VHH binders against q8ne09r852to980. Designs and how they scored, part 3

Target 1, 129 residues: q8ne09r852to980
Amino acid sequence: KFSDLLNNKLEFEHFRQFLETHSSSMDLMCWTDIEQFRRITYRDRNQRKAKSIYIKNKYLNKKYFFGPNSPASLYQQNQVMHLSGGWGKILHEQLDAPVLVEIQKHVQNRLENVWLPLFLASEQFAARQ
Key: E = the ipSAE of ESMFold2; O = the ipSAE of OpenDDE; V2 = 0.75 times the mean of E and O plus 0.25 times the DockQ between their complexes.

## First folded at step 1 (VHH)

Design b14 (framework vhh_sonelokimab_d1)
Fold by ESMFold2-Fast, scan of step 1:
Structure b14 (fold): chain B 129 residues (1-129), chain A 125 residues (1-125)
Amino acid sequence: as target 1 above (129 residues)
Amino acid sequence: DVQLVESGGGLVQPGGSLRLSCAASGFTFSDYAVGWFRQAPGKEREFIGAISWSGESTYYAVSEKGRFTISRDNSKNTLYLQMNSLRPEDTAVYYCAARSEELYFYTQDSGYDYWGQGTLVTVSS
């Protein structure tokens, strides 16, 4: 389970390295950036806004979340678009927490159901400590 | 004055259940990840589980999955541990702990900023 991997620094590092060797680090980076956003207090509005804008600019574009290698299906991408208030809001405004939580859900699903099983079956996992 | 105060410990029979509470004061509880650790006589302190500041993510020691459930109520500044199917080897002092940022070291006790005094749980027939 993905949450077990987060409890172990060395296992997490091995998973990160595995994803890097497969040119597939974006899912883990996206998950981590959203998790960091979720840890910022509601009262720290400037920091939350800055992190939200960073996540939006880095991941909510056609190179990743709305691209051909998205962790979300076309249907799920449309649901996120609807939650965001449409493309204009994605381009020009910050994203609300519920939108980021929904995105993180899709990212975590691929990490748990695609990449983690591949990692556990890999030679890199077998060769770890 | 930061305080974490555990309660709910006591004597239970094998196979029983127990719910521990940890009341936080003196800091903004909702800004901290919090977790449970235990220490049995003559053993090292071990991690049980942790929950993120928002309550959305939970992390468990592999051996404790399925028997223990961690939860929090930020409106009450309280952390909970539900323990089911208790065994004599669960006998220990149970500690709650709070930490600011670190995603990779939930199991590392040195990563926690604040600790409670502990509550004794004894599982015996």
Scores: ipSAE 0.000, ipTM 0.122, lowest interface PAE 14.2, mean pLDDT 80

Design b2 (framework vhh_sonelokimab_d1; at its last look DockQ between E and O 0.01; V2 from the best seeds 0.00; counts 0 for: pae E 10.1 > 2, placed apart)
Fold by OpenDDE, look of step 2:
Formats: C-alpha cells, structure tokens, sequence
Structure b2 (fold): chain B 129 residues (1-129), chain A 125 residues (1-125)
C-alpha cells in the first residue's frame, strides 16, 4: 500500500499533507531523508557523511527516534543503538548505511501500519475517490 | 562481463583455518560493498558478513562468534574471508557477492547484484 502511494505523486502529496495536519510529518521526513541518503554513491564520501550526520542529528535523538513517541519499540531502539555502536558513535560519528536502513524500516512500518490506514479511512481520501 | 570468482575452498580438519578469496572483474569493485554467504546442504543460504566499499566498516552475523574476518584489497579487486576454528557445521558452499545498493541491508541476499559461483568448504576429520 505504501509502495502504491509512492507511485502516485499526487496522492503522496495528500498523504504528506495529512500527516502535517496531524502533527506527524516527522516519520515521512525521516523516511524521505534516508531514501535520499540511499541515492548517494559510495564514492561521494563527503556527501554521504554530511547526509548521515544530518539524519542522525535530526532524527536520532530523544525527541524522535529515541523518544517516547518513537516509531520503534524500546527493544528496536536498543537494537539500533547496538548496531550503531552505542551512544558514543551516535553522538560523534556518521551512521553506517545499514543502521539508517534499519531506522527507515521502523519508520516505514509505522507509516504503513498506523498512518496509512488512517489516511485511507479519512473523509478527505474518500472525497477524492 | 561481471565476474566474481571464489577460491581457497577445500577440505580442512576441525579446528583448522582457511582463507577464501574472491576475485572481482568486469565492474568497478570499489563502488560496491561486498560480502560472504554460505549454503550448507539442505539449508538456506545464510549471511556471513560484509564489508563496505572502502573497507572501513565490516558487518558480521552474530553466529560467527568472531571466528571469521572479512577484508578487501581494492587495488587487487579482491575480497577475503579468513575462517578460523572451523567446525563441521561450517561445511558449505561459500559465495561472495557484491551489492551496489547504496543503503542495502547487507544481510539480505536479495539486495546483492552479483554473485560468484561458490567454493566448497568441507570441514571433516
């Protein structure tokens, strides 16, 4: 379902707006930023580093990924923590691609299983069908 | 033509060591993360480990218990797998693989673009 949304730019935009109206745009932002990271070639080390650090700073904190309203369970948060090499690396180093992929999986899971159903059930969505 | 050619496999006694090599050609080796998988008879292919394009990062399956070490030499377009303290359950065909997926889950075999033909490792007394 989420993949279908990605293939429909117009409906994707409606989904984005839907999330904004629910003060829940961070999931999609995080997912999108990681998706952008995924498009950076290995040889572009500086760009990968910059983007990784950007993502880390913006999302891997106690206000989002490690916060009480995290897209990941506490167990999953701890898994990501360990995968990242601990708080020391999270705070001071760029994140490896596999770590970011794991984060994106959790974020996508909430998008698909929580927000997307709500979006599809919304009056706004129904009105466009 | 893209090629990944494993070598170094063979028969080894339990407790022994073996070093596998994977020679890559036909593509830009240092643009790819590369990894090792293995498949034992009657079992599914399983992830062993992977190494980033520069060699700066390595990733291992938890089950390896530190016995296996992955390295690469980009000047030689070669991937290595050092296996120590080998056990009969390590008997398998070992495959090297390359992944251009820049963000790939290195444990997911489906993410890899190129595969070698495999080399057989038999651990037996």
Amino acid sequence: as target 1 above (129 residues)
Amino acid sequence: DVQLVESGGGLVQPGGSLRLSCAASGFTFDDYAVGWFRQAPGKEREFIGAISWSGGSTYYAVSEKGRFTISRDNSKNTLYLQMNSLRPEDTAVYYCAAVSYLYGDYTDSEAYDYWGQGTLVTVSS
Scores: ipSAE 0.008, ipTM 0.257, lowest interface PAE 9.1, mean pLDDT 89
Fold by ESMFold2, look of step 2:
Structure b2 (fold): chain B 129 residues (1-129), chain A 125 residues (1-125)
Amino acid sequence: as target 1 above (129 residues)
Amino acid sequence: DVQLVESGGGLVQPGGSLRLSCAASGFTFDDYAVGWFRQAPGKEREFIGAISWSGGSTYYAVSEKGRFTISRDNSKNTLYLQMNSLRPEDTAVYYCAAVSYLYGDYTDSEAYDYWGQGTLVTVSS
């Protein structure tokens, strides 16, 4: 499970390296940035807003989430667009926490259902067991 | 409090070498990847390289391939940058920075949690 990997710093680093060799690091980076956002205290509104805007600018674009490399289907991308309030809000405003959590869900699904099985089946992982 | 303190900057002649250090305190150093950035006057902050929390992986900007070496000593909570074959265009303020080991893109300066105050490196004859 992906959650089990998070508790093992060494294997997490091996997984990160595996993703890099497969040109797939964006999924883990996006997941991690949203997880960091979720850990910022609600009382620190400026920090949460800054992190939300950072995530939006880095991932919510045609090169990743709204493009061919997205972890989400076109239908799921459209759902996120509706949850965010449309392109106007995405371009000019921060994303609400529920929107970020929905994005993280799609990213985690690809990490768990595509990349983690490939990593666990890799010769490099088997050699270390 | 969290601190990153760079040292080892100064004046060096073209073709020379310099070793920078970054002393870390106030956080669990080996839970962080650490990196070096630089900023020349009038330019954007530029990624130089980074090293994973364990030191097992290093990452370098393509422009710095082969001239710079990053290392860390977790027993001393210290990050190092060995710079060789220095050129006048390497003149800049050099910053160390730290980011959680959970983060996967070490080239993105906006992801780094902690920053040093910088040390000036001047390459001039």
Scores: ipSAE 0.006, ipTM 0.347, lowest interface PAE 10.1, mean pLDDT 84
Fold by ESMFold2-Fast, scan of step 1:
Structure b2 (fold): chain B 129 residues (1-129), chain A 125 residues (1-125)
Amino acid sequence: as target 1 above (129 residues)
Amino acid sequence: DVQLVESGGGLVQPGGSLRLSCAASGFTFDDYAVGWFRQAPGKEREFIGAISWSGGSTYYAVSEKGRFTISRDNSKNTLYLQMNSLRPEDTAVYYCAAVSYLYGDYTDSEAYDYWGQGTLVTVSS
């Protein structure tokens, strides 16, 4: 279960290392950065804005979320683009929490259904200490 | 392979109208935003207008607003530009372009992924 792995720091670290060795760290990094954003309190407005801008700049580009290796379909990518102000002259400096949650959902689906099964069947999982 | 093919260019008299078409193939047209640019002899490439993937949002260059109308038909994989009240200054090669995402200026031609070969529009008596 993915939630079990998230609640065990040692297992999470083994999963992170597994993804690194397969050049597939972006999904976990994206999931983690959005999770960190969601845990920032509403009163830390400057931190929330900075984290949102960081996530937008790092992941919402052609090298990841809008690229050929995206966890989202082309339809889903276009919906996220519209909601984030990506199409137009007006850019959202801060992405709304619902938009980030939607992005995280697409990322989590690939982590749960592709990467986690591969990890659990791997030699790295069997040899973990 | 990806292609954008413009058509409808030609010679038109000042005050006349012209409709340009851009036929897309080799990619999922309704997943892309698309726009029109032009380049007059000896001048930089200039933005005219763009339309979102669904057709729900349109954006125009201020200088052409009200004379030009952009539209798309996703069922036909085609982008259109209706040009009215044409002037000699509108003489240019007109290009259609497609972009899968855009976080910046619609007028930035370098942000676009795919380009057509262009169609010449000459406004002259």
Scores: ipSAE 0.007, ipTM 0.159, lowest interface PAE 8.8, mean pLDDT 81
ESMFold2 (binder alone), look of step 2: mean pLDDT 80; pTM 0.811

Design b3 (framework vhh_sonelokimab_d1)
Fold by ESMFold2-Fast, scan of step 1:
Structure b3 (fold): chain B 129 residues (1-129), chain A 124 residues (1-124)
Amino acid sequence: as target 1 above (129 residues)
Amino acid sequence: DVQLVESGGGLVQPGGSLRLSCAASGRTFSEYAVGWFRQAPGKEREFIGAISYSGGSTYYAVSEKGRFTISRDNSKNTLYLQMNSLRPEDTAVYYCAADWGTYEFTSEGDYDYWGQGTLVTVSS
């Protein structure tokens, strides 16, 4: 299970290295950054805003989430745009938690159904300590 | 994919108001976030504000101090900039710009499609 992997620091590090060798580190980085956002309490408004803007700038662009290698289908990309208050780069303020959770679900889907099976079948997994 | 044409520029007295229009052509205008920029003589281009595809979200640069309002009418494929309490320092060429698929919207490099600009002169 993906959650089992994420709760084990050594296995997580081996998975991260595997993704890095396959130029697919962005999925795990995106998942992790959103998870960090979700752990910030609502009372830490400035911290939540800064993290949300960081996530938006790093991932919600044509190089990743809205690009050809996106973890989301074109339909799902359009749904995230709609949840964000519109198409394009319009939100200067933080993204709401529901939008980030939706993005994280799409990222997690590819991690669980594409990358995790490949990792478990890899030489890197077999050689782990 | 989208073409933009600005209109409504001209000479206006200090303290006056002016509304600029940006007419878009192309079937996908309603899917684009659009923004307004201006460039004063001898200055770099500066961001004024942007509006989402639906018109439900707007963002404004601090420099306009609530004097400018952006709106859109997707049924007419048109973007508007309402400018109130105009000052001589608002004299500039005003541009509309459109893009899709990013959330970096405050620099000119963020936008793929641009109009040719419309001159606004604020003087007596």
Scores: ipSAE 0.000, ipTM 0.199, lowest interface PAE 11.5, mean pLDDT 78

Design b4 (framework vhh_sonelokimab_d1)
Fold by ESMFold2-Fast, scan of step 1:
Structure b4 (fold): chain B 129 residues (1-129), chain A 126 residues (1-126)
Amino acid sequence: as target 1 above (129 residues)
Amino acid sequence: DVQLVESGGGLVQPGGSLRLSCAASGFTFSSYYVGWFRQAPGKEREFIGAIDSSGGSTYYAVSEKGRFTISRDNSKNTLYLQMNSLRPEDTAVYYCAASRFDYYDLSLEESTYDYWGQGTLVTVSS
């Protein structure tokens, strides 16, 4: 289970290294950055805004979320844009929590259904023992 | 039809100044992140700078910082590049480009821009 892996620091590190060797670290990095945003208390408005802008700039672009290797389908990419109120809000305003949660769901889906099964079947996973 | 049309290029002496313009049509210019690139003879295309849709944020390549200024006028659908203290190494074809993504790191990469102009030649020589 993905949540079990995330709660075991040693297993998480092995998974991170596995993704790094496959040049596929972006999904885990994106998931982690959004998780950090979600854990910032609502009282820390400046930190939440800065983290939201960082996530937008790093992941909501043609190199990742809106690119050919996106964790989301074209339909899902369009829904994320719609949830953000269109391109103007994505480009020039902070992302709110519901949009980031939706993005994290798509990223987590690929981590759970593509990368985790590959990791569990890998020599790197066997060698961790 | 979408168009970006550069103008203002030409021959200038070292130390001179030029102002380039890029006229946009066929899309909502005020919603796009726009920038300038150049390609010198025998070299790859390089980023010069970019400006967000509102004009509130500008980003420059380190080598051009302080000599070049980017601005935009959304009421005229026009992007500008003010070039001062021109040097022979500034000789290049200058291109304007537009992107839907207001992400600074993407502004450094040609593949992230949706629309491109045809270019305008700037020659800095005596």
Scores: ipSAE 0.000, ipTM 0.129, lowest interface PAE 15.6, mean pLDDT 79

Design b5 (framework vhh_sonelokimab_d1)
Fold by ESMFold2-Fast, scan of step 1:
Structure b5 (fold): chain B 129 residues (1-129), chain A 123 residues (1-123)
Amino acid sequence: as target 1 above (129 residues)
Amino acid sequence: DVQLVESGGGLVQPGGSLRLSCAASGFTFSDYWVGWFRQAPGKEREFIGAISGSGGSTYYAVSEKGRFTISRDNSKNTLYLQMNSLRPEDTAVYYCAAQEYYPSLDYYGMDYWGQGTLVTVSS
């Protein structure tokens, strides 16, 4: 289960290395950056704003979330686009927390249903110590 | 200055074929969904098909029934529509359109439109 993996530091590191080996680190990086954002206290407004802008610039573009290898379907990408206020706002403004949570759900879905099963069936998982 | 210029329209007999081209300029072509629409006199505009910036995804209207094929050449900034087994009811002005909201396609949210090219299917 993905929640079990998150609670085991050593297994999480093996999963991260597996994804790195397969040039597929972006999903886990995106999930982790959004999780870090969610853990910033609501009182640290400047830090939350900076982190949301960082996430937007790194992931909400044609090379990842709106690209051909996106974790989200075209329908789900359109939903996130409209929730964000459209492409112009994505390019020029910070993302609100509900938008980031929605993105994280799509990323987590691919991690749980595509990458985690591949990891568990892999030679790297069998050889772990 | 953004331009989409259609060409290749004309008179063709029923059962014939045509290839339409759309030459794009003034924007990064590979970053846009591009597609074809048509409008017959006195009718609403109809979606035909669209292709993603990379060419990896294509979407067709169910009504075209496999007679039309959309493709693009990003090295030439050109969109194509191959039309086979043409019928009199295919007579329309054919429009090229582009949408910046790549890869999310909104049939009604096209950012740029060409002037259109007339296709007439008649004996």
Scores: ipSAE 0.000, ipTM 0.092, lowest interface PAE 18.2, mean pLDDT 80

Design b6 (framework vhh_sonelokimab_d1)
Fold by ESMFold2-Fast, scan of step 1:
Order: sequence, then C-alpha cells, then structure tokens
Structure b6 (fold): chain B 129 residues (1-129), chain A 123 residues (1-123)
Amino acid sequence: as target 1 above (129 residues)
Amino acid sequence: DVQLVESGGGLVQPGGSLRLSCAASGSTFSSYAVGWFRQAPGKEREFIGAISWSGSSTYYAVSEKGRFTISRDNSKNTLYLQMNSLRPEDTAVYYCAAKDFLYWDEYSYSDYWGQGTLVTVSS
C-alpha cells in the first residue's frame, strides 16, 4: 500500500533507491516536490511562489508531464492544462494548489499501480532484509 | 532557432476588424507554444493570448473580452490573430512570440520575438 510506504522511512528510502537504479526517479521527485509545496503555509507567499515556479520549470514541460513518458494520459494532460487556465496563465501566473494536487494525483496513480508493484516483486526489495 | 515576422497591421476604424499573421522560419514551428503581445507607446508589453504547439488549447487575457481569436497553421508555419470590434485603445505595436515549452520561467514569457506590426484604430 503506498500510504504504508509513506509512513515507513526505511521502506520509502528503499523504494527511492529502486527507482534511482532504474532511471525512473522523476515520478517520486515530482510527488515529493508537490508535497513540499503543500506543506508551505499560505502566509509564506515568497516561498510558495518560488516552489511553484520550480515545479513548473522542472516538471510541466515536454520532457516530463506533457511528454511521451507522462504519468497522465493525453486526456488528463489536457484537463490539467484547462485547469491551469491554458498556456497564458501558466506563463503569467504561479500554479494554484488545486492544479498541483491534480498533477500529484496522476503521479501517485503511476507510483501506486506501476512502480510499487514492480518494487515489491523485485530482487532489490527481497534483498532489503 | 525560430525567426518570426508579423504582417497585416494598418489603420482601421473603431468597430472594424483586422487579421494579423506571423510567419515563422526555421524547422519545428509545431514544437513551440506561440502567442500574441502588444505594446502601446509609453506602456509595458501586454499579453493577448497563446496557443499550444498542437493547436488544441488556446488561452486569452480576460481584458480582451472575447474579441480576439488565435489560430495556427503548422503546415504553413503561420500564427494568426483575428481582431474584432476594435477600439482606439487597441492601438499598439503587435508582436508574435514563440516559447520553447522545455523550459519556462516568470522572467521570460517568450524565447523568440518578432519585430512587431503597427495597428492604429482611429476615426
């Protein structure tokens, strides 16, 4: 269960190492960066702005979220684009929490349904004990 | 890599319509998100709207109130701005711009700019 893994620091670290050895860390990195953003209080406007810009630059591009290896389907990518207000809003405004939560949902779905099952079936998981 | 050239500007009467074109040279125009900006004398450059690289998504500044329509033809490497119900306050130099979606930041709205085309709306 992904929530169980999130509550166990050692298991989470083993999962992170598994993804790194398979050159598949981007989903976990994206999930973690959005989670960090969600923990910044709304009163820390400068920090929230900086984090949202970092997330946009790192993940919301053709190399990841809008690319061929995206955790989101083409339909879901278009939904996120519309939720964001399209290209103009992405260029001019920082991303709102609801947009980032929606992105995190798609990332978490692939972590739970693709990467976690592969990790649990791996020799790396078996060898962790 | 991409070069942009605007055309179609000119003098129009209030309430009139005008269509601007932006011709792109260089390969992979379809790989850029592209948009339109304008700048009136003594004012900052203002965003009008943008269209995704595929043409499936468009976004307009709310200040335009649905008067402007952006479209693109990737087979002709051309971006268009259809302007309707023009007002004297629409008088400005209009610029087309292209954004490489691989990187985006708050400082730069666009990686490439055209030289601009003047639109004058007067009686």
Scores: ipSAE 0.000, ipTM 0.170, lowest interface PAE 13.2, mean pLDDT 77

Design b7 (framework vhh_sonelokimab_d1)
Fold by ESMFold2-Fast, scan of step 1:
Structure b7 (fold): chain B 129 residues (1-129), chain A 125 residues (1-125)
Amino acid sequence: as target 1 above (129 residues)
Amino acid sequence: DVQLVESGGGLVQPGGSLRLSCAASGFTFSSYEVGWFRQAPGKEREFIGAISSSGGYTYYAVSEKGRFTISRDNSKNTLYLQMNSLRPEDTAVYYCATTPYEYLDIWASGQYDYWGQGTLVTVSS
């Protein structure tokens, strides 16, 4: 059902608003930013670099992915760090696509298993046509 | 004011071990992220490792993982770096560093506002 929601702009917007009312928009924002990165053609190196830096600065920090409210377990956080080449290598101006894809998988897991079931049981979802 | 004082540096033989300490004062140590950096003569300052305020998360430069271990004791306001299997290329001044803001990216040296004076580690025969 999550893939169905992602392919419907109105349903996606309702889900986004539901998450905002619960102060839990960061997962969907992170998922969306990584998805946008994945849709940039491999030949547009400058745009891919800028997007990866944006994602790194916004999400790969202790306020989100490496913090107490992370969608990833401590074990998974350590795996992402290893894929990044360790903390010294995260100082690169961009992240490799496999690292971003791995992050997106963990974010999607919480969206699918926590937030989507809550949305589907909500008044907002029930009231839609 | 915020103060960080490193100690434990010295001369050690290749293959030896050293434990560095960083004594913190002037701020609520248990609420801040702290890290270790080093700088060899003629080289840029490089990240070694960092630890979250609670000690629950540790981060290492990939090349040093397994040889170096970072830890903290919040009851003593002290940060530690355990260094094993030391090599001549580990010769450097070692610094501890912190920032007044929690949840900053602990791997970026530019985000650290407070630095100790450093302690020299020399690895030679």
Scores: ipSAE 0.000, ipTM 0.116, lowest interface PAE 16.9, mean pLDDT 78

Design b8 (framework vhh_sonelokimab_d1)
Fold by ESMFold2-Fast, scan of step 1:
Structure b8 (fold): chain B 129 residues (1-129), chain A 124 residues (1-124)
Amino acid sequence: as target 1 above (129 residues)
Amino acid sequence: DVQLVESGGGLVQPGGSLRLSCAASGFTFSYYDVGWFRQAPGKEREFIGAISGSGESTYYAVSEKGRFTISRDNSKNTLYLQMNSLRPEDTAVYYCAADEGFYSPYLEHEYDYWGQGTLVTVSS
């Protein structure tokens, strides 16, 4: 289970290494950056804003979330764009927490349904200690 | 090297139709969002429409709503603009453009690659 892997530091590190070996670390990086955002206290407005802008600039582009290797379908990409208030807001404003949570959901779905099964069937998983 | 080459422009009567093409080479066309812009003499360049890399999302300028249709054929590395019910005010040089970074169909400065343009003249 993905939740079990997230709660075991050693297993998480083996999974991270597996993804790096396959040049597919962007999903885990995106999930982790959004998780870090979610752990910033609501009262730390400046830190939350900065982290939101960082996530937007790093992941909400054609090279990842809106690209051919996106964890989201085109329908889901359009839903995220609509929830964000359109392209002008994506380019010029911070993203609200509900938008980031929706993005994290799509990223987690691919981690759970594509990458985790491949990891569990891999020689890297079998050789771990 | 990256190239975008527009074609299909020409002289057409008011009320007529034209189909513009933009042939792309030197990059993986399906990875890029592409769009059409136009510029009339003495005016700013304006957005007409854009289409996502897969072809599933399209965006249009409000002023051209219903008269123009954007499409693409990734197997042929070609972008199209179907223009119907043309008016004299549609007279302009039409440009295709491609964006590999942040998807921004409405902002010309976000587009990384541009064609040389094709002239469309709507006149009696």
Scores: ipSAE 0.000, ipTM 0.105, lowest interface PAE 15.9, mean pLDDT 80

Design b9 (framework vhh_sonelokimab_d1)
Fold by ESMFold2-Fast, scan of step 1:
Structure b9 (fold): chain B 129 residues (1-129), chain A 125 residues (1-125)
Amino acid sequence: as target 1 above (129 residues)
Amino acid sequence: DVQLVESGGGLVQPGGSLRLSCAASGFTFEDYAVGWFRQAPGKEREFIGAISGSGGWTYYAVSEKGRFTISRDNSKNTLYLQMNSLRPEDTAVYYCAAGLYDSEYYFESSRYDYWGQGTLVTVSS
């Protein structure tokens, strides 16, 4: 269902706007940034490193992934921190692809199981064309 | 350096067919999603279709109504657009583009990193 929505430009835009009106755009932004990272070929090491650092700085902090409104539970946050090598590595080093994939799974889970059902039940969705 | 070169455009009568080609160089073609866009004078740039790096996934714009087929030959670093049953409203400059994005974003022109110079298709009698 989520994959289907992402492949429909009009429906995707309605979902993006719905998330904006609910101050929940951060999940979709995080998902999209990690998806862009995953599309960068391993041969473009400089681009992959830069994108990984960007994602780390923007999302792996106490204002989002390690904050009160995180898409991950405290247990899941601790597992991501363990995979990352702890706070020192999060602050000073590039994140490996498996860590980003794990983060994206938690973000996608909230998009699919919380936000998408709310969108589909909304008057915004019913009024769409 | 990266280059995309379109060819195959020209004048064709309504109901006719054309095959456009896009020759790619300067990057690993099979790693990139590639697609076709068009722009008529005074109009917005329109998505036509895209194909994944492997060729296993294709996505088409509703506006083409099944008349166009996208394909690629990774051994030749070439993208194709087969256009059938052409109409005057298909008159436009056709551009090929390459990007490293998932299929969810193929219809977004902003997601493509590299663009060709375009080839003019004129459908007129």
Scores: ipSAE 0.000, ipTM 0.098, lowest interface PAE 16.8, mean pLDDT 80

Design c1 (framework vhh_7pa5_2)
Fold by ESMFold2-Fast, scan of step 1:
Structure c1 (fold): chain B 129 residues (1-129), chain A 124 residues (1-124)
Amino acid sequence: as target 1 above (129 residues)
Amino acid sequence: QVQLVESGGGMVQPGGSLRLSCAASGFTFSSYAMSWVRRAPGKGPEWVSTISGSGGSTSYADSVKGRFTISRDNAKNTLYLQMNSLKPEDTALYYCAKDLYEDYWGSYEYFDYWGQGTQVTVSS
């Protein structure tokens, strides 16, 4: 189960290494960065703002989320753009958090339904400690 | 020197149409997302629409979806806003704005350059 893997440090590192060997680390990096944002306390507005900007600049571009290898369908990409229509709201964490959560859902879907099954069936998983 | 010059504003009756233009110079136009932002009398700026540098992606405020269309001509360094089915609530000074980044995500708070604006008045 994906949540079980995320809660086990060693299993998580084996999965990360598996994705790295397949040149597919962006999904896990994106998921992790959004998860870190979600865990920043609401009282630390400067840290939340900085992390939100970092995530938008790193992933919400044509090289990843709006590119050919996106975890989201074209329709889902347009829905994220719709939610992002108020991206001036990057300064308002309560308005940006739902958008980042929506992005994380699409990323997690590909991790759970494409990459995790491949990892569990792999020789790398069988050889793990 | 970055310059943005808006035109095409005017006075129309409810249900009418206008087409706004923005002539850009002083930067590589096709590399930057461009937006339309408006300011109604007595109110703060409201983001209206954004288009990516290539023109492949567009986004609209809920208040204008289905009525306004943003487009660009990168060969002419010009941004457009086609406004149909205009309402009194659309009365505002309309600004052309250049994004800080080449990547698209449409926040008007990160625009580093705004034009002078063109007035749109919708009244009977």
Scores: ipSAE 0.000, ipTM 0.093, lowest interface PAE 17.7, mean pLDDT 77

Design c10 (framework vhh_7pa5_2)
Fold by ESMFold2-Fast, scan of step 1:
Structure c10 (fold): chain B 129 residues (1-129), chain A 123 residues (1-123)
Amino acid sequence: as target 1 above (129 residues)
Amino acid sequence: QVQLVESGGGMVQPGGSLRLSCAASGFTFSSYSMSWVRRAPGKGPEWVSTISYDSGSTSYADSVKGRFTISRDNAKNTLYLQMNSLKPEDTALYYCARELDYFGSESYYFDLWGQGTQVTVSS
């Protein structure tokens, strides 16, 4: 399962390469960046703010999360939009931890239910040894 | 309404065990790191343990390592502290606390606290 993959560095790297081969690395990159944010302590307040702004700028745009190939449905995109305070605030403000966690859930769902099954059935997985 | 409610405290003999619970409501429990903090009579607050939002990482104060285990059930919005091999020095009011978001003040570690549950260890 996905949690087993995350705990095995070699399997994780094979999965990353599989996604890269399919030009679908954004989901894993987004998941990883949010995971890094979630591990920054309150003691590093400026670092948490900087990381959330980075994630917002990289992923919360029409090229990814609000785009046609988003991991979230239109309904889920609208929920994230409302949690963020609307499009204007997404463009000009930072994101709170609960918003990032909600985004990560949608990204993880696609990784687990679409990409992981494809990886496990792939020639790359069979050849990994 | 955002709140934390602790339970499970009591009186035990040295070497005994207790399990504390903390029921969270009014916020997305699974999005936050949670901690246990205690305050002994006449002392300041002492951080005891923290667990990440997904249970992937835990940390403990040196005074409780090997004796206490922190855990959580995100489906039930509940935080736990299993306390084994209790010592008189563990006597304190135990608080459940939510980790500060980046809007918090640097002088405060936690932005939401429960009312506390009393643990008394005496022979």
Scores: ipSAE 0.000, ipTM 0.117, lowest interface PAE 17.5, mean pLDDT 79

